# VHH binders against Type II nicking enzyme V.NaeI (vsr): the designs that were tried, part 1

Scores and structures below are computed, not measured.

Target 1, 166 residues: Type II nicking enzyme V.NaeI (vsr), of Lentzea aerocolonigenes (Lechevalieria aerocolonigenes) (Saccharothrix aerocolonigenes) (p50186)
Amino acid sequence: MSDKSSRAAARARAHASGTYPAPLNAGRSRNMQANRRSGTKPEAALRSALFKLGYRYRKDFLLRLGDGVKVKPDIVFTARKVAVFIDGCFWHVCPDHGRQPTTNEWYWSPKLRRNVERDRTVNQSLTNAGWRVLRVWEHEELQDAVAAVVDTLHHLEHGFDTSAED
Unless a header shows other numbers, all headers, positions and changes below count from the first letter of the chain; antibody chains are not in Kabat numbers.
F, E and O stand for the ipSAE by ESMFold2-Fast, ESMFold2 and OpenDDE, each averaged over both directions (binder to target, target to binder). V2 = 0.75 x the mean of E and O + 0.25 x the DockQ between their complexes.
[cut] stands for letters that were removed.
The coordinates of atoms that the task and the answers printed are left out; those that the model quotes come from them. Centres of patches stay.

## First folded at step 7 (VHH; framework vhh_7n9e_1)

Design p41 (from d4 with D103S S104G)
Fold by ESMFold2-Fast, scan of step 7:
Structure p41 (fold): chain B 166 residues (1-166), chain A 121 residues (1-121)
Amino acid sequence: as target 1 above (166 residues)
Amino acid sequence: DVQLVESGGGLVQAGGSLRLSCAASGFTFSDYAMYWGRQAPGKGREWVSDISGSGGSTYYASSVKGRFTISRDNAKNTLYLQMNNLKPEDTALYYCAKDVYYSGSGYEDYWGQGTQVTVSS
């Protein structure tokens, strides 16, 4: 396990503990079509890498949790009860507009607060239902994201005494 | 299909109160968190308040905290917003929405047609 991968895994686990990834699912402009056409989305790249390593997961899998919470994580390992979220960095959420008290910017502050509070509620509901939550940033290196997922799966199965990369 | 019908809006003087209702159909109401949003003329939509499926967790925008109360009656498939100490800046079209959290896929929410709230100074 490289230091880089270990740090990425630790960071992702820290995010699961009530940090501030705030994904916004906004429609992409027409000018982004070339980017969509030329490359794989972060979620698809991570799924593909995990599949090639022999891991099996579900996408579009809907979890109905206690307290009426419905969640569809980006990647779900049903047997291991691991839910993976690929979060947009706070910096991609027009960060300047979320911090100023200007009237035109009140829209962003309540929405960001709602996203943070929802992430906290979702994390709590998943944890209460026996699920492990892993959050990774969409702009994280693919290798680091893969390592974080693999570490999460193997620590639940093998404990810290077994190296997942031996 | 999903239907959300808001009611209870109207004209009220500053300092007054209104109670908004949202009648929901076409989905299992208790399975979904719900929220109220609003849109004033010439502005984007603003999140006002949300409530978990069971009603056990509620959250409010800072602009309405302490004045508005969100609640639900799952047996009647109805969402409520009690609005007290209304201010002219609360003037907006108020929407009820079904809210589903999809990380990586974004939000799936269904907005109703809205109910108009006008607060005179």
Scores: ipSAE 0.014, ipTM 0.264, lowest interface PAE 7.6, mean pLDDT 70

Design p49 (from d4 with A33Y D50E)
Fold by ESMFold2-Fast, scan of step 7:
Structure p49 (fold): chain B 166 residues (1-166), chain A 121 residues (1-121)
Amino acid sequence: as target 1 above (166 residues)
Amino acid sequence: DVQLVESGGGLVQAGGSLRLSCAASGFTFSDYYMYWGRQAPGKGREWVSEISGSGGSTYYASSVKGRFTISRDNAKNTLYLQMNNLKPEDTALYYCAKDVYYDSSGYEDYWGQGTQVTVSS
């Protein structure tokens, strides 16, 4: 009598609303997070590559944007007002990874609380304050992530080219 | 030191209403986003609702949108959750928390004692 589609839908809604996994799944998520941190982290690799190219950035820099909005981007370019976030596939179901798994609890994080609507509001708050926001996925190729940051710093939109007309 | 004290829980019949309160102290209340979370027996923690410092922006879990209303009284340093049309599946321990900051790693949660809500059918 088990409704598998209903269970999958409930999991997708729970993920979207920022629900924490059950205690048994929390231990599994901690192992996944430990495994993710055992090698060179995507954030560390991207920061290192940018530094070697001569870019100066800040980490652990707190932006206060009004109405209680406080933001610590992974990489901050204060002079150019660019804020970079490296989004994990465990916070959001990555489009490139396909449908949300129903049996692979490894995709759940104990801190899976980020809401997509709030992500948009944070983006809007940053934009309203004059900041340019770039979000890259942690599974993105390093060279593609570097190119996206560099393009953003040089007034190019991530993934888009704006050409002059007429 | 941050202190958060939840109250207003109880036993209520399906279709009923409850208003939860969270008394805050030890920080400048209006400078922080605040949220309500819940944990049902045998389940993980679920984010329920969040509100900006001024109260101008509110966010809700899909499961409660249209039924619950988050609000705050900055003069009283108090956070509220008005719960209408309660369902048995809303049965949980409800807790409030101060949202420290937004980052790519997620959120750090401050867990209070909570207030128990039990909805009978």
Scores: ipSAE 0.223, ipTM 0.585, lowest interface PAE 3.1, mean pLDDT 72

Design p50 (from d4 with Y59W)
Fold by ESMFold2-Fast, scan of step 7:
Structure p50 (fold): chain B 166 residues (1-166), chain A 121 residues (1-121)
Amino acid sequence: as target 1 above (166 residues)
Amino acid sequence: DVQLVESGGGLVQAGGSLRLSCAASGFTFSDYAMYWGRQAPGKGREWVSDISGSGGSTWYASSVKGRFTISRDNAKNTLYLQMNNLKPEDTALYYCAKDVYYDSSGYEDYWGQGTQVTVSS
């Protein structure tokens, strides 16, 4: 039996002090340096569902783009040039759950704007290199996430695009 | 272990310039985006500028755009901030930070101790 209570208490204190924001997903690995995104429940579920449907993809695949931009998407389809990112609400300003800066807006607001600007720059760099970018929020239903990926792959193959509006 | 050491701050007259340095160790410097932040007396932390791991992409807060230039020397594991046309409003403790290599996490990893910049009127 591990000392779970001690670890949980330390984590709660760190979270309360603002030292480290709690992840939105309980499946996240404790050591992100060694395991990266390994153990993220929505990411693992999405990958598993795609694999069972017969799709083949790369994970931990480093893309070197123009202007020195390097990115590591969560799921990469190299032949079709589709890059999938599974975005957390807290840091990427999710429309449904995005944080509104409060009294400490000097720090949090510019940081969130920086992340949005970085996401946009990465999207532009990927698109300029011929890649399609799909961003899936961690809170999305598995079947909806799978459908979005599959539709993207099939529409590229057949020349049809998925539209937000009819 | 990760270590970030800022230097180059000081007292300068408005309209002057300073060049800040951040010496990094304990990690593969070129694998990580880096940024500069600052904290003015009695205020919260403010993001100033960001640079990609390769140095090919940079971003700036609107308050410093056109006056500050972020750069890096990956061979020397050093991050720089060239500050021109300094204003009294730029008075702050300046920090460098190791940022997440772009993989959708967006989290910052570590902040240095800072170097003080004071701009007189």
Scores: ipSAE 0.015, ipTM 0.231, lowest interface PAE 7.4, mean pLDDT 70

Design p51 (from d4 with S57D Y59F)
Fold by ESMFold2-Fast, scan of step 7:
Structure p51 (fold): chain B 166 residues (1-166), chain A 121 residues (1-121)
Amino acid sequence: as target 1 above (166 residues)
Amino acid sequence: DVQLVESGGGLVQAGGSLRLSCAASGFTFSDYAMYWGRQAPGKGREWVSDISGSGGDTFYASSVKGRFTISRDNAKNTLYLQMNNLKPEDTALYYCAKDVYYDSSGYEDYWGQGTQVTVSS
């Protein structure tokens, strides 16, 4: 309960500012490049790497989906309909860090269930609108995150490019 | 498109009760999580309670847990906050909120105009 109360207070502050707080120990120590400079964020590092590789994307781009659902992905490829989210491991229940430990199940279940429900709803809305959704975890190595985005884009281009003219 | 209209505020004595209502329109109510927030005089906004679209999951700020109950009636497109054992520190403008969009930082909330709650000592 003490942990739940502490995080409820943090959430109250986050709602006042319009965002949820970044999780503590999101695996950032595993991503030495993202932590190399003060203020280096995994999101900025991924965007920078993609830009340097010549990829064109939008950020701060609002998608309006069915039933008025609105989504603002971290990275959007509008022509290819790919939406990329860089998820914090606490709030989006990553496989490595987002599990509900036995000692904290009294805390985790309401918050984590809501985040999973939101992710599911957003994924469904995007998929129904013809979008491919890619989620990369904040704690992933930069090169792995880049490879995942590039692979997703190339798979979509392959489907289109194999219609090559003779 | 989204319209949220709060009601049910008023002046009550410490230990009293109030029930707030939020009438929602312009969206499919049952598809969205809803929140109650408040802003005390001279202070920033703070989150009070939230409820999932189905009504199956609720969460409360530690300062109100055990005293407030959030609920919803999806057939009537209405969100409720039952407030019991009110304290002077609960004095605030209470807002109904809906998620406006989803991003990697969570949701940006859309807030209604509010209903004033004043608790006298």
Scores: ipSAE 0.014, ipTM 0.287, lowest interface PAE 6.9, mean pLDDT 70

Design p52 (from d4 with S57Y Y59D)
Fold by ESMFold2-Fast, scan of step 7:
Structure p52 (fold): chain B 166 residues (1-166), chain A 121 residues (1-121)
Amino acid sequence: as target 1 above (166 residues)
Amino acid sequence: DVQLVESGGGLVQAGGSLRLSCAASGFTFSDYAMYWGRQAPGKGREWVSDISGSGGYTDYASSVKGRFTISRDNAKNTLYLQMNNLKPEDTALYYCAKDVYYDSSGYEDYWGQGTQVTVSS
């Protein structure tokens, strides 16, 4: 047991530093999308709520960062330099009840490691370029996700960028 | 089942032109940036050009800037690379790929078999 951090503490640290401890990006595979019964995707719901509150953002905006790093956040506030990612669950349902894949574990482990390394590289590159990175879970309540985005946008005024230092 | 099928390669003399095509299937083409890469014999993989999902943003390697043009037809699920003023140094196997960029959709490392481009000296 090398990590004493709870999942909530790990999320809070990732949110504050722009570093995410677990890759969740595979949750939008074609089979999973075809089986979804939700009327609105978490990304669409969050974007709609922010738009209704009067916020304006870009949703298909490719950021080209130094050293060949390319990033397409779910929501981009270009003037404020805020990139928002809506991350799926690493473990099925939620982080608390997930399972590590047992089939093709050899292949899964290297693929997962590459995703984690890419997430960290992206967070570092964004922060180094002056961007704020906000990560919210797709299973987070809509009002909490909205509050996190709004808080991030407002706190950037006369804010700080300590995550760029290391 | 993501599939990418390149075509349009061949033998051409220095100063000539070729147009490469990449037929994409198995994903919503307009939602993803695409790129062209190449690998010459005995060399590592080189990024050539990329294009955003909408086609509004493009970028090029310095070695091909001004000579190559990337484009896409989202209605036809097809990516293109127009290659002009070809040089012997452009000789390589050319691949198209779904762009390797970070997003919350996940990473899928798919590229086609490639199409061979040979430029005579």
Scores: ipSAE 0.013, ipTM 0.254, lowest interface PAE 8.1, mean pLDDT 69

Design p61 (from e1 with K100E S103D)
Fold by ESMFold2-Fast, scan of step 7:
Structure p61 (fold): chain B 166 residues (1-166), chain A 122 residues (1-122)
Amino acid sequence: as target 1 above (166 residues)
Amino acid sequence: DVQLVESGGGLVQAGGSLRLSCAASGFTFSDYAMYWGRQAPGKGREWVSGISGSGGSTAYASSVKGRFTISRDNAKNTLYLQMNNLKPEDTALYYCARHEYYDEKYPTFDYWGQGTQVTVSS
């Protein structure tokens, strides 16, 4: 009980004090031409682990979602319609692991419900086109990241919206 | 042949309003999501707002949400940004950009204009 209270207090203190990945506002968060470097170590590690498990995915694959919207996820499973984004702490406040929207919409990389409106727009466009969206933190343990991707590929037999009804 | 030309910038006092326009040519305007971005003196570029091809979906950076409104007129091939309750920190070169794709939650652009300067006095 004490441990849970200590963790909650530590997260609240980090949030209140602004103790987040530096530089929080620098570089890519303000750069409209900046693309995530697909060769980063966390992304490469996740891709390598998935490949070793026999999964086939697309890198740098452009998805056309209609209404002039295109998306290039970090990892794409075209046959199963799963799009994976590997989010850096740089873009999202760590350790701000708040309430999960749903267990199956976001597996373990929780995002603040009131995050950037474009995230909602991109996620909605993907979902409307029949895609499942998974976001993982680059600082998460590799085994947990792999498990989330594998679970997303295999556990939602009927598709994403059946898990939302539960 | 793709051209994006911004206009409507100027000097305005804090709390004032401006409407920016972007005239697009050389492509089928309604087939592309469009964006407004800005670059403050001595700083990098930042995303401000985006709108889907039909105008049915919009998005805003947290710093401008509730104060700025993006819209488009596909019959006129024109993108707009209505800016209300302007603040000194909104001072920047504002430019429009054509959507290429979303990478990690952020749009990339294949074309952008030269920009129109907005200066907000305190």
Scores: ipSAE 0.096, ipTM 0.591, lowest interface PAE 5.4, mean pLDDT 70

